# Miniprotein binders against q56y42: the designs that were tried, part 40

Target 1, 350 residues: q56y42
Amino acid sequence: CSNNTSNITTFKPLKLPLFWPWQKVKMGPLSVSPMGFGTWAWGNQLLWGYQTSMDDQLQQAFELALENGINLFDTADSYGTGRLNGQSERLLGKFIKESQGLKGKQNEVVVATKFAAYPWRLTSGQFVNACRASLDRLQIDQLGIGQLHWSTASYAPLQELVLWDGLVQMYEKGLVRAVGVSNYGPQQLVKIHDYLKTRGVPLCSAQVQFSLLSMGKEQLEIKSICDELGIRLISYSPLGLGMLTGKYSSSKLPTGPRSLLFRQILPGLEPLLLALSEIAKKRGKTMPQVAINWCICKGTVPIPGIKSVRHVEDNLGALGWKLTNDEQLQLEYAAKESPKSMIQNIFQTR
Below, E stands for the ipSAE of ESMFold2; O stands for the ipSAE of OpenDDE; V2 stands for 0.75 times the mean of E and O plus 0.25 times the DockQ between their complexes.

## First folded at step 23 (miniprotein)

Design t4 (at its last look DockQ between E and O 0.87; V2 from the best seeds 0.87)
Fold by OpenDDE base, look of step 23:
Structure t4 (fold): chain B 350 residues (1-350), chain A 98 residues (1-98)
Amino acid sequence: as target 1 above (350 residues)
Amino acid sequence: SPEEVLQKLDELFKKIQEALKRGDLLAIRELLLELWELVYQILEEAREKGNPEAIELIERFFEIFLRLIEAFEYGDFEAFKRLLDELKELAQEIKRAL
């Protein structure tokens, strides 16, 4: 009796890329994924506890994002602490270079970096040199988007004009495909748009804090101006530093250094957390996925931070569906019941 | 006067520390911007006077200040306190160089 043990070849189901093909969104001349990823944690030893032993995990997270059709990666020249200054750009450049061997249609990776308005960047030439230094760290010839990281209008209006001329020169030299800004308020956003327009440079993006915790009058006004002027709003902190994840509540505060901030915002956030939870349950989604999807539905490009494959997998689940208008209104109503919004960047202009 | 600017610097650090004790994040945000603006003015004056030692110290101050802002935005108030203390020490070095 010959026991033919039939080797059942367990076909590993081809994990169809959960998100192919995604409808790209316009950002000036660029076509980007509906969501990007932020890299602020990369090289941040002080607040994130970055170590070089994490680089493989960050690479896997980047590759998973790329494989799933994410092509927008946000960084800054100021990211990375102390001796690790510029480490975020170095890592991103390394990962882009090493990913070129991955069999997929090379989705053109759009790198969006932010150049700090350091007080020693006094000339447009020095600001152009900052762009060159970012290109060198990234190991690429051209940036997708060169961004001014903040406005100096409040304290150094003469420097701001020099930095704006620096953006023009970056564009004219072909060092960047497009220019953008971060932390601009409504009035200053119009001013830079008009300035760049007179120089034949399109302002493609405005990066601001925009989430269900940051949707006040100012954020809505910035969004309206962006829609009118054809500027794409990039939403940083779409998860409100993790407050929109349901991991924390008034009864379940984070331990350690972040407890002060969370104790101020979580009380009274219950209606919003409930609405997020109910919609998440109804949709078979996570609360983070709902919060990110809301930013997309509002016509912004959210840039959640990536720290691991698991966070990429969860954030990717925000794509391939849309909240209904009623679900958006339910979230926005519940968000307005919150007595406190997230604090804005110190450089956020009017 | 240069002396009034230096007194205002000490006052701002005191006000930030007091706002931090109260947990007044809005007051901290405003006071951080005022501190940035004040130190920027000190930098411009140091440039006009041609004081390279003061310029170097103030540039280092701004590098640490960016980390303070990151700590504030992230809500790490233990890191924020450490960085604020470092900035306060460096502010005394700047005062000695002016």
Scores: ipSAE 0.871, ipTM 0.944, lowest interface PAE 0.6, mean pLDDT 92
Fold by ESMFold2, look of step 23:
Structure t4 (fold): chain B 350 residues (1-350), chain A 98 residues (1-98)
Amino acid sequence: as target 1 above (350 residues)
Amino acid sequence: SPEEVLQKLDELFKKIQEALKRGDLLAIRELLLELWELVYQILEEAREKGNPEAIELIERFFEIFLRLIEAFEYGDFEAFKRLLDELKELAQEIKRAL
C-alpha cells in the first residue's frame, strides 16, 4: 500500500488536515475527493444553453479536475433536455473512456448517478433496468454510487418500497458499489438506512441542497443524522444557485429570467455576503471558494457544477486550506440572520 | 368523481399562475407538489381503466413536469412559464382522452 507524498524539505513538518484533493474521504466503501463535480448543465439546452460545440471545453474541464485529484462526478439519468435526454451520462462516460490518464484505470473514477422516481417505475426490476440503462449510457460495468433521486413517500409510499428493493438488487447484482439517496428528509433517511443495513447494503451518501443559504433546521437535522449513522452528506448547490458568488447584490440584481428568484432572496443577504467578502479578501480567496470550503468544513462533500475550464480552476481553489473556527462561526451567524433561505426540492420529505 | 379531479387540475394551474404573478415561491413549491400528486392519481385511474392513450399522454406530462420543476429550482421563470403553458395544453388532451 503506497502513499504518494512530496516533501520539499528534509525536515518533518507538522501534520495539517487542509482538504487536499489527494487526501480522500470515506463514503461508505468508497474513497472520494473532498469535493466532487456535478454535471447538471451537461446536455441541458433549456436552462444552461448547452450546445454540442461545447463538448471539447467540457472534456478539458473534466481532465483538469482529474489531474488535480478529483475523482467524484455526479450525474443523473434525467440530465439532458429534449432529444438530449441522458446526455450528461453519455458525455461523462465518453470523457472517462477517452481520458489518457485513466487508461486501464477507469474504475478509479467514482461515478455517482441518480435514477428518477418516475411514476412508471413500479417494480424493482424496472428500477434495476434503469440502472442498466445508465451503465449503458456511461459505457461502464459498475457505478460507484447508485442513488434514488427523490423519495415518493409523500405521494406513493408503496412505490418507494419497490424502489428501495431495486437499490438492494442493484447492489446484489454487482451493478453498484454502494447506494445513496437524494432529497430525503430526516425521518425517511433513518428509515432507508435501517432498511438497507438489515440487508447488508451500504448506504454511503445522502445528497441534499446544503449551503450557507440552505442550513435551516431540517437540513441541519439531516446533517446530524448523517454524522450519527456514518452517511456522507453530498452538498448540492453549494453556491446557492449563484447567490453566494458576489456577482450580484441588493443594488446589482440580475436582469432576465432568474430575476424573480434573486429579488426574493438576495436583498436579505447583505450580512452574509459581507462576511463572505471579508473572509475571502482576508484569505486571498474568492467568495465561491469560501462558500465551498465551508461545506467541506462541515464534513460534507460539495459538488459544484462543471461549466468551463475557468470555473473548475476557480472551484479547485476551495481546496488546500481550511476556514478557522471563528470564520465558520462568523459565516454561520450571518447566515442565520438571513430572513429567507433557498427553497428545498419539492420532493424532500420529513 | 373524474369531473371533480379534472376541475381541480384546472384550479391548480390557475393557482400556480397567480402565485407566480405575486412572486410567492413557497406557494408555488406546495402547489407543484399538489399538482404532481393529482396527476399521479389520474395516472393510477387511467391504468385501472386500461386507457393506453391517456397513459401515454400522462407519461409525457410527467416528463415535461420534471423540466418545470427543474426550471423552478433553477429560478428560470421564463422557461417555467413556457413549460406551464405546455402542461396546460397537454392537460386538455388528457381530459379528452379520459
Scores: ipSAE 0.875, ipTM 0.945, lowest interface PAE 0.8, mean pLDDT 90
ESMFold2 (binder alone), look of step 23: mean pLDDT 88; pTM 0.862

Design t5 (at its last look DockQ between E and O 0.80; V2 from the best seeds 0.86)
Fold by ESMFold2, look of step 23:
Structure t5 (fold): chain B 350 residues (1-350), chain A 98 residues (1-98)
Amino acid sequence: as target 1 above (350 residues)
Amino acid sequence: SPEEVLQKLDELFKEIQEALKEGDLEAIRELLLRLWELVYQIYELAREKGNPEAIELIEQFFEIFLRLIEAFEYGDFEAFKRLLDELKELAQEIKRAL
């Protein structure tokens, strides 16, 4: 006797947004996780206290990120201090090559690197060579995203045109799957978009400081342009370089070398820190997780830094849920009540 | 003139130090861009004249300057002060080599 399937019903519905953070988002021709990780600390002895003894934990953190669906990692050819110049790229390349979970699938990781606009990079060929040097340090054949690290328009506009042509050549030679920019203001962003569009080169991303502490008129204008033109905004410093973590407050200021920065900004943040704390408690989350989730809710791809397995574990908790519209408005109103904002990169243009 | 450019360099270092003493972070941001622009002009002059000693020193200056900018962005003003002092020393060597 056959099984009578006419009386048995089965449904396999997808419940969005329950899977939202695990669904890849479009970044030009690429599909990336809704959050990535930044590697500024990798090789940075000066600011981040890097020691080579940390490499095993960094590798474990990288593997944990991969295991949890993260495929976007942001680095730069200038990351690493002194003798460790380029070390961030070398470490990322090593971890990709050695990953057991990536065997045969190394190209599923989207590596985004940045090429410094050093004053000696004066021909498009020199800029292409910088990309080849990054590929060599990473030990990969093609980048996901090759990014111009900052605009030279405010001090060397002729150099900028050369660097733009360098991005075109990187793409045409197959060295990158797409190109991006970092620290571009609204007007320069439109200009490079038009330049690249005419040449058939996908501008997939614009990376700027964007957070509840960096959402002023100019940053919102950049976001609006990105939304209109189909450019993905990558949010760097989504935690305000520690201001949004809850580790410090007006009554618990750091006493070390960063005290000037925190003293300037943190005492004005009470409304925002309270809103973050209230929502974190309500949702069973941490304040960093709420701040990062907000960036994701705005349609950006945040890239918090990683230094340890614990940092990755904490940041992964920003995924798998979504702030309600009311919670987003609460945070935004509280941010606007806070009289201070983060200072932008010195090279960010109008 | 080269003498005027070198005098402007000394004045920019003094202005950055004063802005830091006052805690005026936006002023520091603006002054750092002005310093970068000025040293970029000095670099172009050194390259035009074919002065390899000055070129090497200025390229080293830019490497350290990028660290200074990163220290500013991170908010590590002890690293910032140390790097600024190192740049001031290099500026004197650049002046000698020009």
Scores: ipSAE 0.874, ipTM 0.944, lowest interface PAE 0.7, mean pLDDT 89
Fold by OpenDDE base, look of step 23:
Structure t5 (fold): chain B 350 residues (1-350), chain A 98 residues (1-98)
Amino acid sequence: as target 1 above (350 residues)
Amino acid sequence: SPEEVLQKLDELFKEIQEALKEGDLEAIRELLLRLWELVYQIYELAREKGNPEAIELIEQFFEIFLRLIEAFEYGDFEAFKRLLDELKELAQEIKRAL
């Protein structure tokens, strides 16, 4: 009696991306996922407690995002503390390179980095050299989007013109596929758009704090200008540092260093947290997923931070569905009842 | 005058510390921008004078200042206080180098 042990080759089912297909979004010449991921925590020892032992976890989180069709990753040349300056770009470059074997018909990764307006970046050539240094850390020949990290208009208007010419030169040299800005207000956004347009360089993106905690008159005006000018708004902090997650409330304040900020905002946030919770329950979604989906429904590209596989899985759940107009209005009404918005970046211009 | 700029620097650090005690986050935001602007002017003066020691200290100041901004935006006011104290010490070194 020959026991034919049939080797049941357990076909690992091709795990279809949990949220595929979803519609890509135009960002100038680029086609990006409707959500990207931010990498600010990568290399941040001081505030996040980054350690190199976390790199494998960050890689798994990146790969999971990539497998689920996310192709936009935001970074900056200033990310990483002290000796780890530029670590975010180094890690992203490593992970992109190591993921190439996973790239079947996968979408090209769009790296969007931000170049700091350091006071020592006095020439357009020095700013172009900052772009080259980012390309070297990323181990890629071309950036998706080169972004000016903030405007110097308030304190160094002559430097700003040099930095704008630097963006033009990055584009003309083919070091970047597109150019963008961050922390520009309505008036300064129009000025840089018009300047770049006269030089034949399309402004593709404006990155601002935009969320249910940051949807004031200025943010709505920036959004309107972006829509009129064909600029894609990238929304950073879509979760309001976690205040939109339902993890915290007026009765459940965070302990430790963040308590001051949270104590000032959370007591007035009850209507918004209730609306988020009700909609989340009705949709079978999480409050973070609803808050991110709202940013997408507003026509922005949110860039929540990556810290773990779990955060990627949770954030991916914001895709493949849309809030109704009534649900958006309910959230926006509840958000307007909040007496305090999130603090803006110190360099946010008018 | 350079002396007036350096006096304003001490005043701004005091005002930031007062606003931090009051928990006035918008006042802190405005004062941080003014501090950046003031140190930028000091940097221009140091460059015009060709003072390499002051330039290096001010460049270090801006690197730490970016971490201060990140701490502020993240709402880590313990890190913010530590970084602000470090910037105050470094500001005294800059004053001695100018």
Scores: ipSAE 0.889, ipTM 0.953, lowest interface PAE 0.6, mean pLDDT 92
ESMFold2 (binder alone), look of step 23: mean pLDDT 87; pTM 0.859

Design t6 (at its last look DockQ between E and O 0.78; V2 from the best seeds 0.85)
Fold by ESMFold2, look of step 23:
Structure t6 (fold): chain B 350 residues (1-350), chain A 98 residues (1-98)
Amino acid sequence: as target 1 above (350 residues)
Amino acid sequence: SPEEVLQKLDELFKEIQEALKRGDLLAIRELLLQLWELVYQILELAREKGNPEAIELIEEFFEIFLRLIEAFEYGDFEAFKRLLDELKELAQEIKRAL
């Protein structure tokens, strides 16, 4: 740097595209892509119609995400139904192990999993054993983020303290690089942050439903607390479980098993859907790409789900550009005019 | 009393079914939390009595209940109805085992 003339340069420095996936963002001690992917559908026969014939396409989708700079993948020990209990973790572990692009570099993937607060997880040792079982299914030695899947404060506050100690133990034993929580409300989030801070354990993330359909006062308060305390908000269901895609509207309602949900929320969303459509047309993007980009603009890391190569291709289009401040305000004002919003997880606390 | 807790269980199932018929999703969310809390109390009673048959049934109940919650969140109310019926039947087995 001895020959740097700083004030007389004749060339403007190169600028990377905004929300560039190879330019990582901070999540506690970790560096992650500005968007990750969720794996709820992997192994879920009940809600998503999973069949093992889909595994090759899921693997191709995983590889496409890696090739395009994504390194954050979110799973849970409860993902997978019936005899496929834990299948989401098994599939993710298999894809990591089999990836030729990751040979010798498996630790560059940040695996975030979640441990269910089952009523029979009553000691810190039992919770640590849940983490060891997840590591076994994933076939890795250490998680990026170990997350408590939901708070027990609403029904079993004494159990929650045991689970918090379990997170501390996971970190102290080197099983996780950091810890996180999911479905925590504002007050409980501050409490666990203080608990972990005293013990030197990095609380790197808080994962909640956050989207243009889930940005009410409580969700915005959680976001504000995350910003203040240096906790990264991970946005789940960034597309409102399909309501922000443009596939359906008040004049084009679904007729399948999800019709009741859509009939309850989709009427009254016309201002928001029109704003999404208008901006998508103007930017040459899709409505899902606009909705995901908005989450990133708010400083969150969204984790849209994947089932196919097509889904990953479309979602990757949310990266490499940024909504203007005026476009963000347009979307937020349109969202505020909606009479309905997504229902929060039953365990989300105050 | 234990009889009052079990009667409240039947009432909650009825209230959830009625809320679903009227499409009241916010009511369903609150009632699901109340049902989870109540079954947690029943599990504690079964543990206190040292009743391993009831404990095993209640743990199965919670596994299915998590799927019910996920069906609710996803908005698959055909799956929700089927799982709710399964839980209602299992609740009768739990009452018998207590």
Scores: ipSAE 0.869, ipTM 0.941, lowest interface PAE 0.8, mean pLDDT 90
Fold by OpenDDE base, look of step 23:
Structure t6 (fold): chain B 350 residues (1-350), chain A 98 residues (1-98)
Amino acid sequence: as target 1 above (350 residues)
Amino acid sequence: SPEEVLQKLDELFKEIQEALKRGDLLAIRELLLQLWELVYQILELAREKGNPEAIELIEEFFEIFLRLIEAFEYGDFEAFKRLLDELKELAQEIKRAL
């Protein structure tokens, strides 16, 4: 009696890409994923407790994002603490380079870095040199988007003109495919747009805090100006530092250093958290996925921070579907009934 | 005067510490911008005097100040307090160098 042990070849289910195909979003000359990822945590020892032992986990998170058609990665030259200054750009450059073996997708990666308006960057040439230093850390010849990290208009208006000329020179030299700004208010956004337009440089993006916790009069005005001028709004902090995740409530405050901020905002967020929870349940989605999807539905490109594969998987779930207009209005109404907003960046201009 | 600017620096640190004790995050935001503007003026004064030691200390101040802003935005007020204390110490060194 010959026991034919039939080798049941366990077909590993082809992990269908979680989102195929999604429509790319225009950002000036670039085509980007409807969502990008922010890398602020990468190299941040002080607030995140970054250690080099986390680099493999960050790489896996990056690769998973790239495999799932995310091509926009936001960084800054100021990211990374102390001796790890520029570490975010170094890590991103390493991961892009090592991902070349992963299906030729490297040519689609759009790096968007932000150049700090440091007080010692007094000349356009010094600001162009900051762009070169970012290219060196990233190990790439050209940036997707070179961004001014904040405006100096309030305290150093002469420096701001030098920095704007620096953006023009970066573009003219081909060091960047496009230029953008961060932390610009409505009035200053129009001024830089008009300046760059006179120099033949298209302003492609404006990065501001935009979420269900940051949708005030100013944010809506910035969005309207962006829509009118063909500027793509990049939404940073789309999850409101985690307040839109449902992990915390007025009855479940975080312990430790973040408790002060959360105690001030969460006790006014019950209507918004309820609306997020109800819509999330109805859609078979998570509250973070709904909050990110709202930013996308508003015509912005959200850039949630990534720290792990799990965060990438969770955030990817915001794609491949859309909130209805009624669901968007329900969220926006609930956000208005919860009048507590996030504090804006100190450099956010008018 | 340079003396008035340096006195205003101590006042701003005191006001930030008082706003932090009250948990007045809007006041902290406004006072941080005023502190940035004031230290920028101190940097211009140090440049006009040709004081390289003061310039180096002020450049270090701005690097730490960016970490303070990150702590504020992230809502880590324990890190914020530590960085504010460090900036206050460095501000006294800047005053001694000017």
Scores: ipSAE 0.871, ipTM 0.945, lowest interface PAE 0.6, mean pLDDT 92
ESMFold2 (binder alone), look of step 23: mean pLDDT 87; pTM 0.853

